# Ledger of designs, part 6: VHH binders against Tryptophan synthase alpha chain (trpA)

Target 1, 293 residues: Tryptophan synthase alpha chain (trpA), of Haloarcula marismortui (q5v140)
Amino acid sequence: MGLERAFADEPAFVPYLAAGDPNYEASLEYVEALARGGADVIELGLPFSEPIAEGKTIQNAIVRSLEAGMTPDRFFQFVEDLDVDVPLVCMTYYNLIYQYGEGDSESRSDSENASGETASQGPRPFVEKAAAVGIEGLVVPDLPGEEAGPLRTACDEFDLDLVFIVAPTTKGDRLERMLEQVSGYVYVQARLGVTGAREDVDDATEDSLARLSDWDVPKAVGFGIKTGAHAERIVSAGADGIIVGSALVDIVAEGHENGDSTDAVADRLEAKARELKEGALRGAAERPQPERT

## First folded at step 1 (VHH)

Design g10 (framework vhh_gefurulimab)
Fold by ESMFold2-Fast, scan of step 1:
Structure g10 (fold): chain B 293 residues (1-293), chain A 121 residues (1-121)
Amino acid sequence: as target 1 above (293 residues)
Amino acid sequence: EVQLVESGGGLVKPGGSLRLSCAASGRTFSKYAAAWFRQAPGKEREFVSAISSGGSTTYADSVKGRFTISRDNAKNSLYLQMNSLRAEDTAVYYCAASGYFYPTSGLYDYWGQGTLVTVSS
């Protein structure tokens, strides 16, 4: 539940980068630049075994991170090496979370069975390690609400929030079961068009925010937000925060392709973060104020 | 810790079909993601298809709709069903296994010796 604090006083800016893209040292500076630019929560992508739900930009970032040597253990080291005061959230796939406890003997927290062999405790070893290094929440795109029980139990044990992604098509009983498992915030997937060039908020996104209005958990809108003007529009439409991935990952990709210095790319990331945060703040200021009592 | 051995390669005519098998020895293959890569003469190794420990699949655009990857964990085996074969599919096909499921060959810890597939009229 700790992540709700990031949404309490103003709209939250939640940037995403793949940890270790394009290399470990540059990625540390890039994440720190996002914090300086006004990030309220940072989502760190941990390279994962099943990139089913990711677009090409994020997939390419994952590839660069993996080619630079990123592993789960190196990711946890990366989190410990970060010099930021904002909450960190890990975005990864459930198979990596589950398998971490089986493959990493030094980080395993499983119990011995009658034959003396250790038995996996499901997601628990990963969640325990994530909590130990300072991760405050998980975003797990491939995990259905119906199957989230064991991960939610482990998150509750180690005081991590569990963030779910709500698509425009998620409705009825399925939405309700998902929201019973969610904590921290809800990731609301915006439908800003296939080409990503649309300026206006999609009606399906507004419908999603309306459907979620009965739940107190903060709603952060993601996908397709590239400018402060987009951020302003999303927040003025009712979002409690914005999640921005591709626009920031593209800055990293372009800098890497052009051979730009780490400092130059970090400066661009900080400037874009500031633009996005300022847009969100303008959007909040433009909302109708309730009558003061 | 796991060894992989490919089989099923051979000479086929364009439009033909071929099924490749990969036998894993040792324990724990079921815990790994597995993939097929290929290397044509004079070219770099390229991704063909991958399957997770849970059965999720991905395919290179060049083979999508023609090739099907599958696994049988009870038999410690991986398969690639290749249909509508083209001359450009001629390559040595490699089976690979890793804790990671991604189309980047550098992420795979275990590799087979390869099996040659020749598509010729």
Scores: ipSAE 0.006, ipTM 0.177, lowest interface PAE 11.0, mean pLDDT 80

Design g11 (framework vhh_gefurulimab)
Fold by ESMFold2-Fast, scan of step 1:
Structure g11 (fold): chain B 293 residues (1-293), chain A 123 residues (1-123)
Amino acid sequence: as target 1 above (293 residues)
Amino acid sequence: EVQLVESGGGLVKPGGSLRLSCAASGFTFSSYTAAWFRQAPGKEREFVSAIHSGGSTTYADSVKGRFTISRDNAKNSLYLQMNSLRAEDTAVYYCAAGKYYTGWRAPTSYDYWGQGTLVTVSS
């Protein structure tokens, strides 16, 4: 319910990392480094054991986290172990959410509990546990707005925000139904075009921001943001915040592959976070003042 | 010239099966994430299933357990095996391909698209 506050005074920086990548202890330091670097909200990927259609960078991060032993319960412990003051959002897949709390129904500790085929409590057990450990919102990329009713209900019961992803081509009735269910912020998928010697904001992204301007919910733009200069362009184009995943996950991947120390990788993450946040702030400063009335 | 050409659509009764194919040409298909989307009349394109270049698969909840996505990189082909078809599965099905992206379910994450093949599920 409270994620909108992160967007109220200045553009929000929303980094993403897979929780537990490349291992539990290093991942704690990496997330804490992002908070020190200026993150306003942090998205934590809860790895999904079933295959996911992500870019190679994110998929490899999920694999590293799973190989390091990450599970839903270990993820909730990870959240409790984090020393950060910024809101945390869980990004995961609906099948994991729905099946949480019934995974041990095949346990033979009681033959009467051995029926894994009976009706579950839906998403409620996961949402309840997420709220209990301090998660303030969920991003569920594989759940359409029209199927989100049960999850929306559970989030309302436990005061979690439910973030939806909007493509530049999402319009009309489908967009309106989704925006009626969104809370916290909207994840706006952006594309960065190339103009001359630099990457610039795609016209479709600018159109999406203009189209969504009639809705009060904050718009955080993600996809392809790698530098403070990219962040500056996105925010100057009207975004209320930026979401950055792959660029930060790549820093973790490169450090792991090179055998770099956790401290060295954390320092690089903190520096990149600061670069991205400062870029976003510069972009906001370039907007006309006073605001449109 | 980059092309994705779908085939295998048609009329099928509820509970029936269809296998869709997509033939890719003009690019290194094995390096791309490939996906199926569908669009019913008057609706936006919705995600159905995707398969990453590394072989990982994802399914929309509405089709999980009924549909199976697969690829054959030697033949530059993508497939969707559709079982236990329902009236709600009626749509034009599109093949799509993209390199690296976040938000894999969004149509804008994909660079290349086929022309679509119609699947009608009715008695």
Scores: ipSAE 0.000, ipTM 0.124, lowest interface PAE 16.9, mean pLDDT 82

Design g12 (framework vhh_gefurulimab)
Fold by ESMFold2-Fast, scan of step 1:
Structure g12 (fold): chain B 293 residues (1-293), chain A 121 residues (1-121)
Amino acid sequence: as target 1 above (293 residues)
Amino acid sequence: EVQLVESGGGLVKPGGSLRLSCAASGYTFSSYAAAWFRQAPGKEREFVSAITYGGSTTYADSVKGRFTISRDNAKNSLYLQMNSLRAEDTAVYYCATRSKGLYGFTEYQYWGQGTLVTVSS
């Protein structure tokens, strides 16, 4: 669909930041800095009051964003206020998506009623609004493939891609069913328990990519990528792109803790983005080129 | 260590009802999505129903209107109320939940041992 274009000519760099961390104005400049640094797609975290299954770095970013006043409607305004040319992807939890359909004083409920009462439209109102402000895809970490039907249907209606995260443990028929529903790209997760960025990381990535090799959807590898050297290894192993969250969120966190200026933190983010993108490009150049017919 | 233990299975006549329970240890259902799957002899495991941490529910078309998934956060338990049971519902029923991670996983990784439901007349 739309997001696949970002992976067509070279490996894509997909950075993540929590929208509105540490405040609305600084966060706009930080996202714009990532675009200047070479981002091909940007993943924006929309925080929820009770986020789940997050590491400390991402959880703290979500807390800072919420404490700065981020809400779903303010997030949609944030997307409209961004001055970037790269595709934007929203990462959030299914509960927020579903509840958004019931949250306004104007009814978001569909006129589907057998008894004169209206019911929730499920994920549709959120997806419609996301499309309207320019979001091109969703990542919903808490929604398994078996439950994704209603969200996939809404995404199809409004031309949004639905990105799935493939765990090291996702195999066989379950993987196949999930990949039949994915669009845009697949988020390939390396194990968080792996210590060191050596042969272990390369082996885990190669195994995951091998399981996905029969599918033509782009594979973007995430977790544990902190340097251009890491990016280079991941892409040389066959990844179509890299997803980087914690390393960039840490730059925001450290700048906030130290009281650094927004411009100084934005400059560091742009430099790190450029380092990661250049690493990915080097990795692609190291792959063997197919012979002429 | 995450452990899921199902109970409530048994033999029931067509049109009857049964309530399955799943108790968790080393894990809290209120913070994660949880689901019921089933597997009949010689068939693949199929999805039955799921509930998100926010309480939103999803059902397979084959059970919609007959089965209801719910949870009791105080008891750290997941339930499946099965009504209007059919011979085709005969299967081992499994409780499942997803793994914890940085962004989380979109697949169910933790499974119980299963509880047998037989619908026969």
Scores: ipSAE 0.000, ipTM 0.234, lowest interface PAE 10.7, mean pLDDT 80

Design s01 (framework vhh_sonelokimab_d1)
Fold by ESMFold2-Fast, scan of step 1:
Structure s01 (fold): chain B 293 residues (1-293), chain A 123 residues (1-123)
Amino acid sequence: as target 1 above (293 residues)
Amino acid sequence: DVQLVESGGGLVQPGGSLRLSCAASGRTFSSYAVGWFRQAPGKEREFIGAISWSGGSTYYAVSEKGRFTISRDNSKNTLYLQMNSLRPEDTAVYYCAAKRYGYSLPTKSYDYWGQGTLVTVSS
């Protein structure tokens, strides 16, 4: 309920990190560095033991976070421990959301509690806890729009936005069904191409933005954005924001492998965040100004 | 949930101007896409204009061609319709409407409607 505000005055920068990668304390500093670097919304990956929709870089980050002891309850503590002013969005899998609600029912030997109640409440217990700790939205890559009704209902009850991912191949009735349930922003998956001596925006990205132009929800473009120059091109092409995961996760991974200090890695993250945000701002300045009355 | 209350309607002479307001309850009005509709006696409800969640984009019915201007103030949870060069055929009940999710503007899927405010253009 309110993530749209992050897109109101200028293009939004939406970085992603896996919460707790490579450990709890370092990850807190890394997320805070992204906020200092100009993040307008931060996506926090809550690791799931069997990630199915992520690329290799993100999968490796999830594994590091799990090996460092991350759990759903520890994730909620992590959110409470963060000192940032920007809205936080949780990216996780629907099975984890649903399982969080089942709790003790999994440990009981064919017996119900004293009142005959089950612990299964669908997605509601997870959404309730997420709202309580300050999460303002959810991204759930493994849940198609046509099955999102129960999660949409729980998000409405606790005032969370529900962000959907639109692939270049998502069209027709599937796209419309998804957009009927989206709030906050749409995560537009896109690719950047290289032509001769220059880097160009993929035609598929421009086609996706054009296809979505009739919908008034903010469009944040992700996938393959690594530099301020990429950010500038994406925003100049019509994006309301940029989502950057792998480039930032790679900085964390390299620092971990090299044994670099938390402060040194945080400084690199802040610098990269600033580069990406400045690129987005340049892109906005290059597009025709909207008509004003 | 949001409750909408229109105000500013009344009797105005042909060629006159009128400004309608729509006050919305709720802490984060900027989460809503909002628009103006009107319905004249014996006619279908027709779209007048809509404004995006941020106020950065406006949409108008072709028939209004610069006579009407829609704006919003999210800090006051208020939507406005400025009507200029009014004609007798603009006589109608004017409604504001809001919807939460990111549907395109304008749509039939507006979820919240005000009770309307009557505008009469007569000499």
Scores: ipSAE 0.000, ipTM 0.323, lowest interface PAE 10.8, mean pLDDT 81

Design s02 (framework vhh_sonelokimab_d1)
Fold by ESMFold2-Fast, scan of step 1:
Structure s02 (fold): chain B 293 residues (1-293), chain A 127 residues (1-127)
Amino acid sequence: as target 1 above (293 residues)
Amino acid sequence: DVQLVESGGGLVQPGGSLRLSCAASGFTFSSYAVGWFRQAPGKEREFIGAISGSGRSTYYAVSEKGRFTISRDNSKNTLYLQMNSLRPEDTAVYYCAAGYWSKSTYYPRSEDEYDYWGQGTLVTVSS
């Protein structure tokens, strides 16, 4: 409901980290460093133990978080322990959300619902707890818009925004159904070239923003943004914000592999966040502002 | 063991057409998004396009729209790239790649999002 405000005055910077990567205490410091660096919204990945489809960098971060003992209840404690005043968004999978209310690991979303008690709760218990600890939105990449009804209903009950990821290939009726369900912002999957390429702006970003221009919801562009120059290009092309995951997760991964101190890694995250935010601000300054009386 | 094997490359005249194939084995092909990348001599590897595990969603670098078409046949564990109106600038080694994809709205485009890679097939566009 309220995440749109983060996009109102300037382009929003939306960093992502897996909560608890590489451990609980270091991860708290890293998220706080992103807030100091200029984050306007922070996406926190809540890992799920079943196999998932993610890029290698994000998948490895999820594995480190799980190996460090992250669970849904520990995630909610993590959110309560964070010393940040920017909105927090949880990125996780629908099976985790659904199973949270069903009790222990013997319960499954595929349960026959013999008693009708625990299995009938759906996503509500997770959404209620997320709201209670201060989460303001959810990103659930594995849930298509046409199946999002129960989760949207729970989010509406507890005033959470439901963010959808829109690929450049999503068009027609499917796109319209997703955009009717979205709140807060839309996560536009458009990348700045390919890792190792010339790093020119991907023309697909402009195509996606043009296709979505009839919808008032803020468009935050994600995937493949690594530098302030990339951020500048994406925002100058019309994005209302930028979402950055892999570049920040890589800083965490390198620090962990090298045995670097938490303070040193936090300093690098803060500096990269500042670089990305400043790039986004430069991109906005390059666009003529529409004047409407 | 996982394998991706490209075929169909070769010498073609400017303005010609060529269809590349990528045969996959050792994994559940339909559970993976698959894509095409190319690398010209002395240049970085660049993304061309990708197709979802089901084949229902495709994504192209905008510069390739209308000239290149990606498709897949899950019954044959094969990915295709149809290339039309070829130019000398299309001369490159073409790679197929597979990334695990289970999300309806997620689409991998970065090299680091692909778990498996072929060895490449050379396409030369010259008179």
Scores: ipSAE 0.000, ipTM 0.116, lowest interface PAE 18.4, mean pLDDT 80

Design s03 (framework vhh_sonelokimab_d1)
Fold by ESMFold2-Fast, scan of step 1:
Structure s03 (fold): chain B 293 residues (1-293), chain A 125 residues (1-125)
Amino acid sequence: as target 1 above (293 residues)
Amino acid sequence: DVQLVESGGGLVQPGGSLRLSCAASGRTFSDYAVGWFRQAPGKEREFIGAISRSGGSTYYAVSEKGRFTISRDNSKNTLYLQMNSLRPEDTAVYYCAARFSYGTPYKHPNQYDYWGQGTLVTVSS
């Protein structure tokens, strides 16, 4: 699993942006700014016309990206145009992945394999194309572990990692089935608790990390992380990394609303990325360090 | 640490063929996604193609597809580039490169951690 390397030596910072928000050219610079700011893995949202279970901030970003002309094929072009040296992960919905492959179009799927031929139907054509442009993993929020078999098979064929999201309520057999399909890292949904203060780590998050401790896959905690102080708290609690979406998307949204230059917004994103990465590193320093060989 | 050594370069006439090899020492080659790049005088480094860790997936620059074939033999820690129907514009120093990854090929030079010193291919009459 290739993405695991990003978690090996220090806590990983995994930012999220919707690809093409607020437009194609600005979005390229924003993603590159996150890489300069210390991102270890970048999650790129491939937008869809009917957002499912996303918060308002992320949904608005998806709408801006779609209104700016983003499509699956333009997303793959976007990935090819990016100048970053960190692994890229695509976050999208299974219906989009599956429908990309429904046509038997020889010209649309990844034609860069040794045979020059195009895959047809199921998730395979999407996964093949994603691998060809340099995507190293997929996050598919709407795909339950029980139904992940065909996508897992396609990911194995093209050497992509498949990341699953574990909610605080995911337990027992359902959790184990999900973890049997995971590679790269686990996306752990966390809520910052209200017991004693907003700064307290949610007990459900600590319980999730404890339940996942027997699995070697890295645990990246997301949802509600906005500052370096939050990152420090999450990593000190046992997370191998942090996933940050809304706080970064808000910087894009505010810059767009205010008519700020792309460079100014990129500078703010780079600064926030450094803040978050430094917080994660401080959190790691508060825990026993692994032996270095 | 991984060291990469290219071989098989030389002078060839237009329309000819060459097979380049890249031998790895140090860590096993099966832990790496690997690719071929070239650089002509006065130009930046250009992607040719890459092959996944397992060898199950190969990816090529569009302009070279059908003329060049990448393969690997993990038991011999060796990467190959078969070049057919060579043209004068193929004249360049050819580099093999490796990245520690679960087999995902990538086209950008900055994604690769280890590089050979290169082997010169000259295509002329």
Scores: ipSAE 0.000, ipTM 0.155, lowest interface PAE 13.9, mean pLDDT 81

Design s04 (framework vhh_sonelokimab_d1)
Fold by ESMFold2-Fast, scan of step 1:
Structure s04 (fold): chain B 293 residues (1-293), chain A 123 residues (1-123)
Amino acid sequence: as target 1 above (293 residues)
Amino acid sequence: DVQLVESGGGLVQPGGSLRLSCAASGFTFSKYGVGWFRQAPGKEREFIGAISWSGGTTYYAVSEKGRFTISRDNSKNTLYLQMNSLRPEDTAVYYCAADRYSGSYLFKEYDYWGQGTLVTVSS
């Protein structure tokens, strides 16, 4: 039910891939490979149909997914077609969530209206469909806490967790408002100095985790984690989990560009997932008892 | 196809003011957070501030708080930086950047950057 369970016994590994990258069938195998490699929760990017302001690696993955025909309804089919036992989280933009009920939809309300029009129900139709296909949480990067009320209400109605991203710049009343609405886990954005030094990553992560320590919700650290050694450092600093996107998306991109078989790329993803999970487990073993401070 | 184009840079005297603009295209500007960074010659790129997609929340680097104001006009797909009480140490190329995480610090691997606009504060 609740995503918090994935963080209870050991540090969670939370990989991200854009659903349908580079095509529907390959993407199913890639997500399944991450589950075999030790994923505890999987974040699935639902691409936005308009151009997006993402970093190149993630943006290219979203473009590949869109060009391969991914849509919100096909994303929900993708989730139904997945053969994994780990919780699934959808990462997408609030505009897509809000507009979902107004377009090509199987909702009863749409079929009942004479003009095919219905009043916007806000985020509710998307959240209802996400819950129906087995999504257990949402990450909505473009939605600030002060504007999250309607989405929080819909998530509560359908028992979905709502994950917030806490940046190094998120402080004071803003941070409190976000944390009042968060459930499942908090996505802690790692503060990487422009130098990229190891100590900058370790110190910034510890400071962020200390700042969030009064909140019981699990803290999963993301951004810039590429190796098991990075995972080990982040977890040894006190993180309850790790979130890894670009390193895995790059494996998909490289395999696609090289014309590698789906099985070969899936094997590489499984191996990288295992490397990252093992790093996280080593980091936890290095912490003073009790574990998970 | 995503583009951010900065303008409004130039030469200004210490104590003066300048307003920078950033024109966004190729994405739904009103749905994404955006921010300003600067880079002085021989120095690291540094965060100035950011504004959420709705304009409801602004974040500033502590050293710039009170002198710089960030705003946006979603009807014009434009981000602004109002710079007051300029100092010689404010001399830098100023960049706007698009942020998938409203109001947050942008990590270079996940950022999209404009080409920059030069601000020179003379003596």
Scores: ipSAE 0.000, ipTM 0.165, lowest interface PAE 15.4, mean pLDDT 79

Design s05 (framework vhh_sonelokimab_d1)
Fold by ESMFold2-Fast, scan of step 1:
Structure s05 (fold): chain B 293 residues (1-293), chain A 121 residues (1-121)
Amino acid sequence: as target 1 above (293 residues)
Amino acid sequence: DVQLVESGGGLVQPGGSLRLSCAASGSTFSSYAVGWFRQAPGKEREFIGAITGSGGYTYYAVSEKGRFTISRDNSKNTLYLQMNSLRPEDTAVYYCAARLYTWGSSKYTYWGQGTLVTVSS
């Protein structure tokens, strides 16, 4: 079964945390708290050590995870150690996926073909391992649709969904290329604006949802959702789900900086998760079901 | 609330097709998202797919996509499940279920009695 099941009954809540932030054991408890709070799918960030184009909050979380010793193999162990009955999605970079299993000299030697050339296995070893530990989908922010063929093929072989991120500027042929290859859900990237003293849904979110209305894949909106009120507005505008990263990562960061107990931070994460999920459910209550093709 | 009654079940040969109907009465049918579920003996109830109140958006469980098609006719207060290329493994009691578009009814709360589909020669 694919990730689409998480969107079937009600708007899905999809929280994000960097796996292993601020350390391995605390991070396990934090992810489990999000599941208790009502997460329908959890996105786990697998950190990459080279510079990335993420917001400050997410970048700092990735740095804390790396400083605490997170690696790809330790990430796979983390997934196996998690005690949740919620689909898990890995968010990472294509360079890490592609290079998995090709780093050491033994790996290079093993990949040599009969002509003496090094054979690339592409993304397959990473996808195979991810499937083996129970990951059900991948979000790869740096992979354009035009280059996704090998990863799409590996995901199909091992029954993983491949989630694409659609920015407000993604239109026309580029959008169609992405949507031909997407499975599970679409990550719709949008911002919340301010109207007077209130925060409101950005016009870009409504435009993106309108452009995607002909596609039957679930649309989960991320970027800038911090409160149940924001979640309510996004879902009332037509989203099938919400993706929340920075608001939850900030709770982890503040707890770490203050020296708060793991239990106290986990309780705050569970409460915030419940607030966001309840907001999404209220948003669904405010409208007839949206029209799709 | 809404009352749901399934019909169209029966014996069908492997490779055959069958269309199930679900007739709704009571509340306004177009206010409900409606789905199909099935349960075979000794197995968990499994989700097949659902369609929104307007009929504009349809969700399918990945395992069922391509062989089964869900549609609705709000003027007739009826939900349909078109089943093609049927296999013995599709033998189950098929249920239609409804939920209001309000979050208090975001999970399926109204269920039909079920209709038996047997795929056998």
Scores: ipSAE 0.000, ipTM 0.131, lowest interface PAE 16.4, mean pLDDT 80

Design s06 (framework vhh_sonelokimab_d1)
Fold by ESMFold2-Fast, scan of step 1:
Structure s06 (fold): chain B 293 residues (1-293), chain A 124 residues (1-124)
Amino acid sequence: as target 1 above (293 residues)
Amino acid sequence: DVQLVESGGGLVQPGGSLRLSCAASGRTFSYYAVGWFRQAPGKEREFIGAISSSGGSTYYAVSEKGRFTISRDNSKNTLYLQMNSLRPEDTAVYYCAKSYGPYRFSSPGAMDYWGQGTLVTVSS
């Protein structure tokens, strides 16, 4: 176990979709298509109803999922219904994680502390349920490393990895504090230079990978990866894996807007996944082999 | 949270082998990277090698690769160091240590819990 296994033998492909976008049944088939296409880990977005600082494509996917009725309990059902043999990671917001344990729904039982009072167990109830349905890790974009202690403790108890997002501006003590909480892999936020029609790996991404080189945690680079050629460049620059969200979410969005069949959209997702995975594999083959001694 | 106790140190002849064990108390051993360091008299503590939380990744100091092997048994909360082809310069106190995270290996500053150490003496 542990998500690190997905990065051991070759660069990992880590696609993202919002769970339940555009509806529950289609979303199950879309996630399964990504697994057939070569996904090594799948990030499943659990939507949050308040405004968030996401790109427009991801925000629209969240809205479609919410309008289709997605909730935390339905998300856990979705994970149980999913037929894939790859590790699943939940991407959501800390306030949802924390609030899950404080709900008054019939699906939750109150717990009393040793003094006889009902106590909030913080993130623990969410993490316990996530582990029970087969989630192996969490990505929580709104949680700073300095505040991650309770979530890290709960993840340790239930054997979930806790993935952090490293921005190009995260340095020094802040970076070290964050990396002391991280497990599974690090989500390295890419900053891409665009001139005309081509996107290239910029110096900030290479600098981030170099800065993280003293830490043996796998580095998966995300944000703005759309093609196999782009995946090849990112991996050849030193990434242990690629994270792809918007390019795959756009395929779901276009299929929904055009009224395309679930099978047709699933086929396109599988083909794009294969393109991205093959790009990553080409990128790894281009790197000099590490010295063995 | 985690307490670490080394065992298996002692006197060994040059060219000999020795296996060190590090027994961990506490629930969370399987969640963290753990490693081995050593310190000879009058010298800084130096990294020997480490193993990730799952055991899927190992990292060794270049000078020790091939002579020393690190393994772990999470069901027994135990870390091991197999030392072969021992030399007089391997004489040191050997420490096991738990990292703050599942992957950070190479710095004493990355370690939040240390064992008390076990002495290894390589001489005739």
Scores: ipSAE 0.000, ipTM 0.137, lowest interface PAE 16.5, mean pLDDT 80

